# Ledger of designs, part 30: VH-VL binders against s5sc42

Target 1, 176 residues: s5sc42
Amino acid sequence: MTVDALSNADNQDLRDNFIANRFLSHEAKLLDQRRFTEWLDLLDDEIRYIVPLRLMALDFDREVRADSFHINDGKVNLKVRAKRSSVSSGWGETPPSRTLRLVGSVMTDRIDQEGVLEVESAVIIYRQRAAIGQGDVLAFRRTDWLRIDGGTVKLLKRVALLTDASLATPNLAIFL
Short names: E, the ipSAE of ESMFold2; O, the ipSAE of OpenDDE; V2, 0.75 times the mean of E and O plus 0.25 times the DockQ between their complexes.

## First folded at step 14 (VH-VL; framework fv_cixutumumab)

Design q1 (at its last look DockQ between E and O 0.48; V2 from the best seeds 0.00; counts 0 for: pae E 2.1 > 2)
Fold by OpenDDE, look of step 14:
Parts: sequence; C-alpha cells; structure tokens
Structure q1 (fold): chain C 176 residues (1-176), chain A 125 residues (1-125), chain B 108 residues (1-108)
Amino acid sequence: as target 1 above (176 residues)
Amino acid sequence: EVQLVQSGAEVKKPGSSVKVSCKASGYTFTSYTISWVRQAPGQGLEWMGGIIPIYDIENYAQKFQGRVTITADKSTSTAYMELSSLRSEDTAVYYCARDSGWYEGELSPYYMDVWGKGTTVTVSS
Amino acid sequence: SSELTQDPAVSVALGQTVRITCQGDSLRSYYATWYQQKPGQAPILVIYGQNNRPSGIPDRFSGSSSGNTASLTITGAQAEDEADYYCNSRDSSSDHLVFGGGTKLTVL
C-alpha cells in the first residue's frame, strides 16, 4: 500500500473517523458502566446485532457460516438481553461481571447507502467474573453501520466476529 | 390446562377506544410473551404487537404504532390491548396468543401455541 | 418491512399429498411457523421451527424450508384438513411478526 493511498483522507474522512471513534468509545463506556438504558438509545430501531458462529474449517474463508450465529438479534431481543443483564436475580450473572472494552483500529468508509457510515474496528473486552481468579479476554473484529441522520448517530447494524472459535461459556452474556 | 380467556364482544363508535383483556392461566405468565393478532371479516391474520410481561417490553407493528397500547398485569396474569381512534376498518376478531417470545438467541423457533377464542370488536356509526 | 406471500388457494384430492409454500426474505433468517384455521375458530399451531409438531398434530403434517421459502406438506390429506393455512415469521429488520396472506386448502 502506498503512502499516498493511506494519506488521501479528506476532511469528510477525518470527520467520519472522529465520529466513529467517539461513538464507539462512548458506547464502550456505557456498556462497561452497565448503563444499558442509555446504550439502547444508541441503537437504531432497525438494529441488527449479529455474532456469527465461527467453525473450524479446512478453508479459513469458510469458518464463518451464514446460517449459524451466537447472536442474531433485533431491537426487542437486545432490550431483553439488557433487562436480563440489569436484573440481579434469575437470568443474569450473579454477581454481574465487570468489563473493560478497548476499541481500536477504527476505519470508516462511506457506502452507497445515504446517511450510513461503515465502520471496521478491533475490540478487546476484559471480563472479570466476580472476584474469582483471572478474567477472560474476548477479542474480535467487527463491522458496524452507523446511521447518521439530522445530527444523530445510531447503530444500525453490527457484525462481530469472535477471534476464538470457542467460547468459555455457551451463552454470550455480554454485549460486544 | 393452559388457557387464554378474553373479554367479551365490543361495539364501538368511530373515534372511540377499545380495551380487550386476555387472562392467562395454567402456566407461568412471565415465562412467555403475549401477542395480539386480529382478523377482519373474510381477511387474513394480522399481527398487531406483543408484550414480554416479565420485562414489560412491548413491540408494535408499524401499522398500529401510536394507536395501540399493550400492557400486562403480572399480578393477575392478564394482558391488555387498547386500540384508539377506532375506524370501521378496525372491525375484526382480536386474538391474544401465548407467544414463545423474544428471548436470548433468536435461534429458538417462534410460535404461538395457545390462542384465546377471540374478541369481536365492531366499529360502526 | 418484509412480507410473506402464499397462494390464495390450493386443492388436494383425498389421500393425496399437498404442499403449501410461503415465500419471503425473512425466511432466509427465520423458520416459518404454520397455523391452521377453520371457520369460526381460532388458529391452531401445526408446524414450527425446522419441522416440529405440537402435541395433537398428526404426523401427516410436516415442514420444510429452502432459501427464502418455507413449505407445509400434508401427506395423505384428510377431509378435516380443509382449512386456511397461514405462515408466519419474524421480520429480519424490525423484529415484527408477519403473516402470510393465507392459503385456503380444499380437499376434494
């Protein structure tokens, strides 16, 4: 890749990258602070939240199946998950896990859809379960589609692909 | 026996509101969702919306957004559907149904396995 | 939102096999749920998921899916199978539930 190709960003690209970084950083903070109500407000009503299942395959390109997901949720299901996480009894972890989310490697691209910004990022989540032992690390890349409308930015779609093919727990109890 | 018992038939004037009740029994009310489906005479089924009682989360069809309100009383295991600004086109049988719901991992199949007998709502001048 | 489409009417001879098909984009992501409705009655769940039958539903009812289509098959149609059949699915973009227009099955 040429230096010129890497440095050809215009003012719009800079703004887009700034918006994306700020949005995702803020989102991470909300989630780390378990501010789920506010987090839900960041989501578009047409949100699609997808975490594909990664399978071991002979071909690396075939590790992701189009029909297999850890999560494939819309707004309602995400609300349910948020409620479960916020409730100390019954459905949530007791005590709830503590998380630290690091978002980096953010790249933005305007797509052919008006008002939508495509954002690629790498994320590491450190998760400490109660006060027992070492925490877990979740690492993944994701693609987000942000809807920018009237000065408002919302998450329209997210595809998060876990680097590890196996999860320590059968259920992903945190938002990525 | 799992049952959904709905309130009786209603006759309403245009512009008024109707509130239909659906009392659940024979199962844990908070373990399922309740959906509301209507059917106009000679027409097909139309989903209006639903509620997850345990979390008090509602979901409405776009067509009825702003005009329908679905609530649930966990203490009485009763769901309610209120439709306002009634029109003649709202004349229909309104069903409540036990819904497998919106739960973690939309990998679970969706179904409405228990239905009320329906409530006839007639809107006429 | 996406919609589900069904043929408005199909016929089957007694004892023969009939397939009722539902088509829609949501079916690429979700299984179809099938309901049977007879005149003056509430709908009855007959098939859900890949091919699940609730208790009390005869084994002549089966479900299948392919691409953006789902099908309800009645193998060995009986007179009592004459009814309206509705497919149902989740909307892939809004989490709304959507019904097909219904198929009236006549048993000849």
Scores: ipSAE 0.551, ipTM 0.819, lowest interface PAE 1.2, mean pLDDT 90
Fold by ESMFold2, look of step 14:
Structure q1 (fold): chain C 176 residues (1-176), chain A 125 residues (1-125), chain B 108 residues (1-108)
Amino acid sequence: as target 1 above (176 residues)
Amino acid sequence: EVQLVQSGAEVKKPGSSVKVSCKASGYTFTSYTISWVRQAPGQGLEWMGGIIPIYDIENYAQKFQGRVTITADKSTSTAYMELSSLRSEDTAVYYCARDSGWYEGELSPYYMDVWGKGTTVTVSS
Amino acid sequence: SSELTQDPAVSVALGQTVRITCQGDSLRSYYATWYQQKPGQAPILVIYGQNNRPSGIPDRFSGSSSGNTASLTITGAQAEDEADYYCNSRDSSSDHLVFGGGTKLTVL
């Protein structure tokens, strides 16, 4: 019933949410199917892909430290990471991890930068790593900034906040 | 022993191009990045870019994007740096260096442990 | 910004200890790498990571870092240590590398 009283601002929010859900669902499918060349086409040339270290703190609001990263990549480094994943080299991950991504709790907001949509989501990835008989689950909050230019949507920035502070392993072999 | 041997000095006119070679020996060429660093007379070191030969992925500093091309020939273990549309400000010594960079992974420390002797490029009218 | 800032010149008396500093936002996230360059020669690697010395670099050279600042320390400076010293780091806002402006060390 509050939906039935939608303003122009509410209608824009609905359209933005639809765009974000479609983009993130499409991206997740590409990554699960290991279609990395197509995934790279979703990325803005000026992309920043950030996975900060999640440090335990006395106050929960201070748990995340922006000064430290698991990953801090631009498009060049993401191309390298994608190449290593697609080559299936014998000194990398062999055989590759199998994944299933669930992206939900999607909320959108327009920010002061023209044509950029801020998108917050929760992500769960089921992963079965090579040489391990049981899979595991990665769960995290993610903020994405999508550049919308005409009918084209590109990922401009990603910040993924891992929920498990004990995950300090150097082997994040999958995209988040 | 690990060595990087660079091509000889060049004198060029403004508006032309120069291509400097860097031949590697004594290690597995595809296991390391080759970075290019220049130094104008009396100035400091400036990173220009590099290449990961196993993936053929290059990375260029913003200042040089569009004017520099870095390539690698795996069959001869040789990297090349070509700088186009030369200006007098491009007068410098150009070094190649072996970099631990992207080959081992993006988490590896970055350091240039072996350097070529440098190639002097002079751009004058 | 992405700049690494070094003092342009530092002096030390023979046999004394000197510290060369390098400052920038990227050093909050990444270690500095240090290079020595003598006139007319290519740079050589002196320190990488927090405090690793390559083979052939004497143990009077050490590295440290805190906050946005990295330091190269030479304990018991010798005449042969007179050179330019450059810090280098990954730029925390890009996939690029950045050098500091260099510090000329004079051994008195």
Scores: ipSAE 0.516, ipTM 0.803, lowest interface PAE 2.1, mean pLDDT 84
ESMFold2 (binder alone), look of step 14: mean pLDDT 89; pTM 0.927

Design q2 (at its last look DockQ between E and O 0.48; V2 from the best seeds 0.00; counts 0 for: pae E 2.6 > 2)
Fold by OpenDDE, look of step 14:
Structure q2 (fold): chain C 176 residues (1-176), chain A 125 residues (1-125), chain B 108 residues (1-108)
Amino acid sequence: as target 1 above (176 residues)
Amino acid sequence: EVQLVQSGAEVKKPGSSVKVSCKASGYTFTSYTISWVRQAPGQGLEWMGGIIPIYDIENYAQKFQGRVTITADKSTSTAYMELSSLRSEDTAVYYCARDSGWYEGELSPYYMDVWGKGTTVTVSS
Amino acid sequence: SSELTQDPAVSVALGQTVRITCQGDSLRSYYATWYQQKPGQAPILVIYGKNNRPSGIPDRFSGSSSGNTASLTITGAQAEDEADYYCNSRDSSDDHLVFGGGTKLTVL
């Protein structure tokens, strides 16, 4: 790859990258602060939230299956998850986990769909489950599709692929 | 015994509204969701929508969006389905069913394991 | 919205095995749920998940899945098994539920 290819960004590319970084940073903040109602407002009504299973396979390319997911949710189920996390019921973690989300390596690309921005990023989430003790780290890459319409940006689709194929718990209990 | 008891048969005019009730008993009402399914005479099952009472979250089929309203009263363990702007094509048996709901972290199987006996709604001039 | 397709009618001889198949893109991601319905009655859950039977459902009922298909198998069909069978699944594109068109099973 040439230096010119890497640095040949026009004003639109710069704006797209800025929008994406700001959006994802804001989203991360909302989630870290457990502001789930506001987070839900960032989601498009046609949102598709996908976390595939990563399975052990002989070929690296076979680790991700199209038919196996940790999460494959639309808006309604995401609302359910948000409610579970926000209420002190038997369905939520007790105590709730504390998280710090770091979003980086953000790259943007315009696709053939008008008004949609494709965004790739790498994410690290530190999660503390108890008041004290050692937390755990979730690392993953994700692709997001942001709908930009009328000065509003919403998350239209997210595919997050966990780097670690083996989760200690089958229930993530957090948004990625 | 887990039961869903639905309200009685309705005869309605076109353009009017119908509200069907579904009273749940024998289980914790807020531990499950309620789905509404209708069946026109000689036709198949059609999902209309559902409600998650504990969170007050509704979900509607696109076909009925804007015309159906599903509510739940947790104090009486009763779910309601209101369908407005009735047409002759809305003539059907309407069922409420206990819905397994959504589960976090897994693609849990969906099922409706308890059904009401159905409410016949007839729309005629 | 995705659709689930079923054959409208199938027949099986008494004591024989019959498979009712449901097909749809949603089945690539979700298990099918199967319901039995007899005339004038509400549907009854017979199979859900990978191959789960509710209490009271005979073990001659079983479920399977492959690719974008799910199947309900009745091994040793009985006269009382004559009914309409519906498959159901979550829509893979939204959070809606979808039913197949139903299959009328005749026991000969």
Scores: ipSAE 0.477, ipTM 0.801, lowest interface PAE 1.4, mean pLDDT 90
Fold by ESMFold2, look of step 14:
Structure q2 (fold): chain C 176 residues (1-176), chain A 125 residues (1-125), chain B 108 residues (1-108)
Amino acid sequence: as target 1 above (176 residues)
Amino acid sequence: EVQLVQSGAEVKKPGSSVKVSCKASGYTFTSYTISWVRQAPGQGLEWMGGIIPIYDIENYAQKFQGRVTITADKSTSTAYMELSSLRSEDTAVYYCARDSGWYEGELSPYYMDVWGKGTTVTVSS
Amino acid sequence: SSELTQDPAVSVALGQTVRITCQGDSLRSYYATWYQQKPGQAPILVIYGKNNRPSGIPDRFSGSSSGNTASLTITGAQAEDEADYYCNSRDSSDDHLVFGGGTKLTVL
């Protein structure tokens, strides 16, 4: 039996895409169902969860804060956000919103860091606030780094780049 | 009116543990974080960690991870900091402080507006 | 690393203006908080957020920031301003708080 090196590379790419799609689909379902304790279990202890502030340099004639973030959280701060979302209405949503996440355009790449899969995806979140009746849509690109160790998959890092910077607030009531 | 009252000075041997208390009064205890900051003689301030009492969520500086335990008793409005495996370099004044930053959201400024008077811990053979 | 760097000592003549600086990568993302400490006392908060003074802090104290640098400015320095000053900020590389090494202000 002979197996070419190219055939092995194709099989790994298929496995990587399957792992990424399954992980992101499962995560999206947990978040839509507000199962935040289970969602936190998907996070690596060293997680960095980042939503950059893309407006920081729009007017170079005036002083602006560079390299700022709407969100820059580790696991402790994500636990706090999850607790605020679980027990009472946060400052941004009362009562809790209904959400539906669609995750697609998934592309994977292995990087030099062993056991880490770089994943790019497009995300659409439909959100219906109970008091308003008409929902809104949040669309963005996201890069995730997944740590894969012995069949266990954890989110190590997320960078979510919002397409509409005017929607980014410090009180985002939903996870991206 | 708002006060943080800390337990008294302690002298400890290397290898032992110390537990410092911080009793809050004059405000709603669960609405603020309690942070712990130490200062060795002639040295600067060093953040050790803190607790959000309403959620019972702790956060520890990397240097102290595994040696420090911070707890809160909501029924007595008291926070505690326990430092284990003491060494001579742990000789310091230990402060508790009311911190408003974590509960108000990420973009809110983090600041410690009320401090205890400090608890001197001396680690000596 | 996420270190906050302060000059160890600064002097000012009575009645003159002084700036105490604090540098670090985290200050690009977060405001510095400033504390004053006199010998044998707990620190007190003097500036937080962009430029907020708690009640009881004179308006000669102000804060500013640009790039990775935050400054505490004291205009018309008085003898009672002689103290150690610490900057403090959120660490942009983790969920922790970090202090600068402190600056001893001497009023001449």
Scores: ipSAE 0.432, ipTM 0.774, lowest interface PAE 2.6, mean pLDDT 84
ESMFold2 (binder alone), look of step 14: mean pLDDT 88; pTM 0.923

Design q3 (at its last look DockQ between E and O 0.37; V2 from the best seeds 0.48)
Fold by ESMFold2, look of step 14:
Structure q3 (fold): chain C 176 residues (1-176), chain A 125 residues (1-125), chain B 108 residues (1-108)
Amino acid sequence: as target 1 above (176 residues)
Amino acid sequence: EVQLVQSGAEVKKPGSSVKVSCKASGYTFTSYTISWVRQAPGQGLEWMGGIIPIYDIENYAQKFQGRVTITADKSTSTAYMELSSLRSEDTAVYYCARDSGWYEGELSPYYMDVWGKGTTVTVSS
Amino acid sequence: SSELTQDPAVSVALGQTVRITCQGDSLRSYYATWYQQKPGQAPILVIYGKNNRPSGIPDRFSGSSSGNTASLTITGAQAEDEADYYCNSRDSDSDHLVFGGGTKLTVL
């Protein structure tokens, strides 16, 4: 098997992948350390944070109205979720979930939108709820769109494909 | 009974600010969002924004971003809406309403089930 | 995509059934909320969620939805039902709320 010499396109892909890995690793660390104010600073003001509903079976009649998302948040609703998570860690109450995020299988593509990088990843979150028993594991596929503007990288959009409906309610206390 | 009592009518000059109050009674103030809705003469309803008092987090419609400030005082169960840099097109009735969004600190469907009577703001030279 | 569109006016004969419609992309994801407003008064909530009526709203009011369209139905319209009706929904592309332009119902 031969490996061709690197092209200009290969160098761009390497830079894109480095940017994505650094951003997602930094984000994961902030969330695991419960540094929610700093995490919110990584979000573009126009962010869309989406966890679609999983299809249980093919719908017979698409005319029936139902919400299409477990989560469909912009920056205001994410601020509320972050504040809720912060106050849940107050004294005299059961500590909130402890998490460890592993983000891997990172693939990047440029899309037809200047300065935006599409990033696919696999995510595993180990979650230890406050005391007693084993923690649990959340595993899912995620697509992120990163806006690169000058030296600043922001999360513009996230779609997390969560197949377990019981894990992704509108009031889920952890970020995906 | 659940009530929202708004401050009285205001007459303002262009370029000034107005601050409308909304005093809540008969329910747990921090359990609900307070939304602000305006209606210009002969026009429809327009959502301006709201506040989640337990978290002190505001949500503003894009049209009003940068000109509107919504606050809440939990100790008096009172919400406020301040609109700055007033123009003649800001002449309207301003309503506050209790909104079920983020009910008791959890995301919930939005509906405004209790409304204030409205505060007329007139902007003229 | 974020706008809610309503017909500006509709008429119904006393005792007949009328449907007021509201259309927008956000209604594929979220139920419409319906408000009634009479001249010089604040709006009142008449329908929320799939088809919930708050206490005090007559059972002649009902709501339904299909695709990107929501409808408010008044069965057996009464003279006091003459009012402006507004639909309202969460915008599927933001954390904002959006109102339709309103429909003036005339009871003949």
Scores: ipSAE 0.572, ipTM 0.831, lowest interface PAE 2.0, mean pLDDT 85
Fold by OpenDDE, look of step 14:
Structure q3 (fold): chain C 176 residues (1-176), chain A 125 residues (1-125), chain B 108 residues (1-108)
Amino acid sequence: as target 1 above (176 residues)
Amino acid sequence: EVQLVQSGAEVKKPGSSVKVSCKASGYTFTSYTISWVRQAPGQGLEWMGGIIPIYDIENYAQKFQGRVTITADKSTSTAYMELSSLRSEDTAVYYCARDSGWYEGELSPYYMDVWGKGTTVTVSS
Amino acid sequence: SSELTQDPAVSVALGQTVRITCQGDSLRSYYATWYQQKPGQAPILVIYGKNNRPSGIPDRFSGSSSGNTASLTITGAQAEDEADYYCNSRDSDSDHLVFGGGTKLTVL
């Protein structure tokens, strides 16, 4: 890849990257602050939230299966998850985990779909489950599709691929 | 015993609305969802939508979006399904069913394990 | 929205084995749920998940899945098994539920 290719960004590219970074940073903040109602408002009504399973395979390319998911949710199920996380009922974590989300390596690309911005990013989430003790780290790359319409930006689709193939718990219990 | 008791048969005119009730008993109402499924005469099962009472979240099939309203009264453990702008094609038996709901994790099973006896709604001029 | 497809009718001789198959893209991501319905009655849950039977369902009923298909198998069909069978699943592209068209099982 040439230096010119890497630096050949026009004003639109700069704006797109700015929008994407601001959006994802704001989203991360909302989630870290457990502001789930506001987070849900960031989601498009046609949202598809996908976390594929990563399976052990002989070939690296075979680790990600298109037919196996930790999560494959639309807006309704995401609302359910948000409600579960927000209530102190037996459905949520007790105590609720505290998180710090870092979003980086953000790259944007306009696709053939009008008004949609494709965004790749790397994310680290530090999660503290107890008042004290050692937390855990979730690392993943994700691709997001942002719908930009009428000055509004919403998350239309997300595919988050966990770097670690094994989870300590069957339920993520957090949004990625 | 877990039961869903539905309201009685309805005869409606085209353009009117019908509201069917489903009273749950024998279990914690807020621990499950309620789904509504209808079946036209000689036809298959058709999912209309559902409600998660504990969270007050509804989900509607696209076909009925804007025409169906599903509600739940937690104080009486009763779910309701209201269908407006009735047509002759809406003539069917309407079932409520206890729905396992949404679960986290991979390949979570879904089921409706308890069904009401159905409410016959006839739409005719 | 994805669809689930079933054969409209199948037959089985008394005491023999029959498999009712459901096909759809949703089945790649979700288990099928199977319901039995007899005339004039509400549906009855017979199989859900990988291969779970509710209490009261005979062990001759079993479920399996492969690729984009799910199957309900009745091993040793009885006369009382004559009914309509519906598969059900979550839509892979939405949060909606979808039913197959149903299969009428005749026991000969």
Scores: ipSAE 0.460, ipTM 0.800, lowest interface PAE 1.4, mean pLDDT 90
ESMFold2 (binder alone), look of step 14: mean pLDDT 89; pTM 0.930

Design q4 (at its last look DockQ between E and O 0.60; V2 from the best seeds 0.00; counts 0 for: pae E 4.4 > 2)
Fold by ESMFold2, look of step 14:
Structure q4 (fold): chain C 176 residues (1-176), chain A 125 residues (1-125), chain B 108 residues (1-108)
Amino acid sequence: as target 1 above (176 residues)
Amino acid sequence: EVQLVQSGAEVKKPGSSVKVSCKASGYTFTSYTISWVRQAPGQGLEWMGGIIPIYDIEDYAQKFQGRVTITADKSTSTAYMELSSLRSEDTAVYYCARDSGWYEGELSPYYMDVWGKGTTVTVSS
Amino acid sequence: SSELTQDPAVSVALGQTVRITCQGDSLRSYYATWYQQKPGQAPILVIYGKNNRPSGIPDRFSGSSSGNTASLTITGAQAEDEADYYCNSRDSSSDHLVFGGGTKLTVL
């Protein structure tokens, strides 16, 4: 398309991408700053937060068992997980963990559900837990469904696909 | 021995409230959820809701939203279920149970391995 | 929707094998938990997870799952097995626990 003549569809795509980028950037900041109460306010009451277990199949590309997952949480379970994360980051002789989230490759699509925006993104999370140790890097793609209602944006659903199916040691203690 | 001891039977009038207690002993109270399940005469089991005492986080079945309040007192190892605006159809035995399913927050078996003996609540004029 | 369905009643002859079934969409993702209840008593846990028995539950009780269906099997049914049996599972859309309607087992 030309820079000086955007169609209404092109303009909507740009607005949708702006909304998605701002929402995801704000969320990433809240999580990096451990502002979990404010993060929970971004979640729709009907939230589904899903981290599928990826299974390797020799002959089947992209096989993800939708019925198999590391995490399948609603809002109550996400509150529990947030509270557990707060306790695990105590102030004593254990330095608090720090994360930095990079969210990019953001693509948006309007779907046949009124007021819902489908958002794909790529995410890299760097986490430093020890003063002198090397940090962990988590890389994954995720799909988010954002409910847009009168200027309010809420996360309705998240599916995060981990690129490293063998991540057993960290116990996946951070929000994706 | 792991035990859940419930308060005694109650007779209530329509429109009033009832608060049933469930005192836990023989285990670390904050390490497990407490679920509440009721059973009307001659009918099946019905999950009402539950609480995770260490975090003071509760949830309720849709049918009971707005009428039930579930709380926990960690200092006395006691959970409570309060049902308001009682109606005759609320006549039932109310059970508390230790529920391991919410404790983990992961894909785990949901099971209630220790049950109270039940508290009979009768709602009549 | 997402309810658990059980047959209301099942009969078995003494010493024979019986299956009590429980059906629901959430059982594709979550194991059913099974409870036994005798008149005037609290329920007791008989099967959890795929096929785990708590202490004190006879080995004639077993559980299985396939598709959206879970089954409680009693091999060599005894007179004392006469009771109501409830399946219970997590609702995949709400995080709430749901019970099936219960199955009355009669041992003939």
Scores: ipSAE 0.230, ipTM 0.692, lowest interface PAE 4.4, mean pLDDT 81
Fold by OpenDDE, look of step 14:
Structure q4 (fold): chain C 176 residues (1-176), chain A 125 residues (1-125), chain B 108 residues (1-108)
Amino acid sequence: as target 1 above (176 residues)
Amino acid sequence: EVQLVQSGAEVKKPGSSVKVSCKASGYTFTSYTISWVRQAPGQGLEWMGGIIPIYDIEDYAQKFQGRVTITADKSTSTAYMELSSLRSEDTAVYYCARDSGWYEGELSPYYMDVWGKGTTVTVSS
Amino acid sequence: SSELTQDPAVSVALGQTVRITCQGDSLRSYYATWYQQKPGQAPILVIYGKNNRPSGIPDRFSGSSSGNTASLTITGAQAEDEADYYCNSRDSSSDHLVFGGGTKLTVL
């Protein structure tokens, strides 16, 4: 990649990057604070939330299968997950895990779909399950599609690809 | 024994509304979801929507969006389906069914394993 | 939204094997659920998941999937198996439930 290619950002690119960073940072904060109702409001009604299953394969390019997912949820399913997470008894983790989300390496690109911004990012989540002890780290890259309409920004689609092929726990009980 | 008992047959005029009830027994009502499926005479099954009582979350088929309302009363273990602006095409048997719902962390297979006997709704002038 | 397609009718001789197939894009991502319905009765769950049978369903019923298809197989068809069979799945885009058009199975 040439230096010129890296420095060809115009005012629109700067604005897009700003919007994306602000949105994702705010989202991370909401989730870390377990403000799930507000988080759900950030989601487009047509949201598609995807966490592919990464499998060990001979070819690196074949580690991600199009038909295998940890999560492939729409709005209703995400509401269910949010409710489960918010309930301290029965369906949720006891005690609830504490998380810290770091979002970085944010890159934006306008696509051919009007009003939609494609956003790539890298995310690290520190998760503490117990009151004391060593927490877990989840690292992943994701691609987000943000719908920008009338000054409102909503998450239209998310594909989060976990760096690790195996999860430390059988259930991914947090939002990525 | 797990059972879903539905309300009786209804005869309605076009433009009116119908509310069908589905009382669940023999299992924990909040552990499952309830789906509503209808079947017009001589036609196939059509999913209308469902409700997750424990979370009070409902979902509707696009075809019925804005015209159907699904509710649940946890105190009586009863689900309701109300369909408004009835048309002759709404003449059908309406079923409630116990829905496997969503499971955390796994894409569990979906199924409706317990069905009500159906409620016949006839819309005629 | 994606559709599930089934043959409207199939026939099988008594004691023979028949396969009812369902096709749709959603089946690439979700398992098919199969229901049996006899005239005047509510549907009955017969197969769900990869190949799960509820209690009370005979072992002659089995399920399989390949690509964008799912199949219900009856090995050794009995007279009582004559019924309508519906496949069901979730729509991959909306997560709404969809049914196939149903297949009428005649046992000869």
Scores: ipSAE 0.489, ipTM 0.811, lowest interface PAE 1.3, mean pLDDT 90
ESMFold2 (binder alone), look of step 14: mean pLDDT 89; pTM 0.923

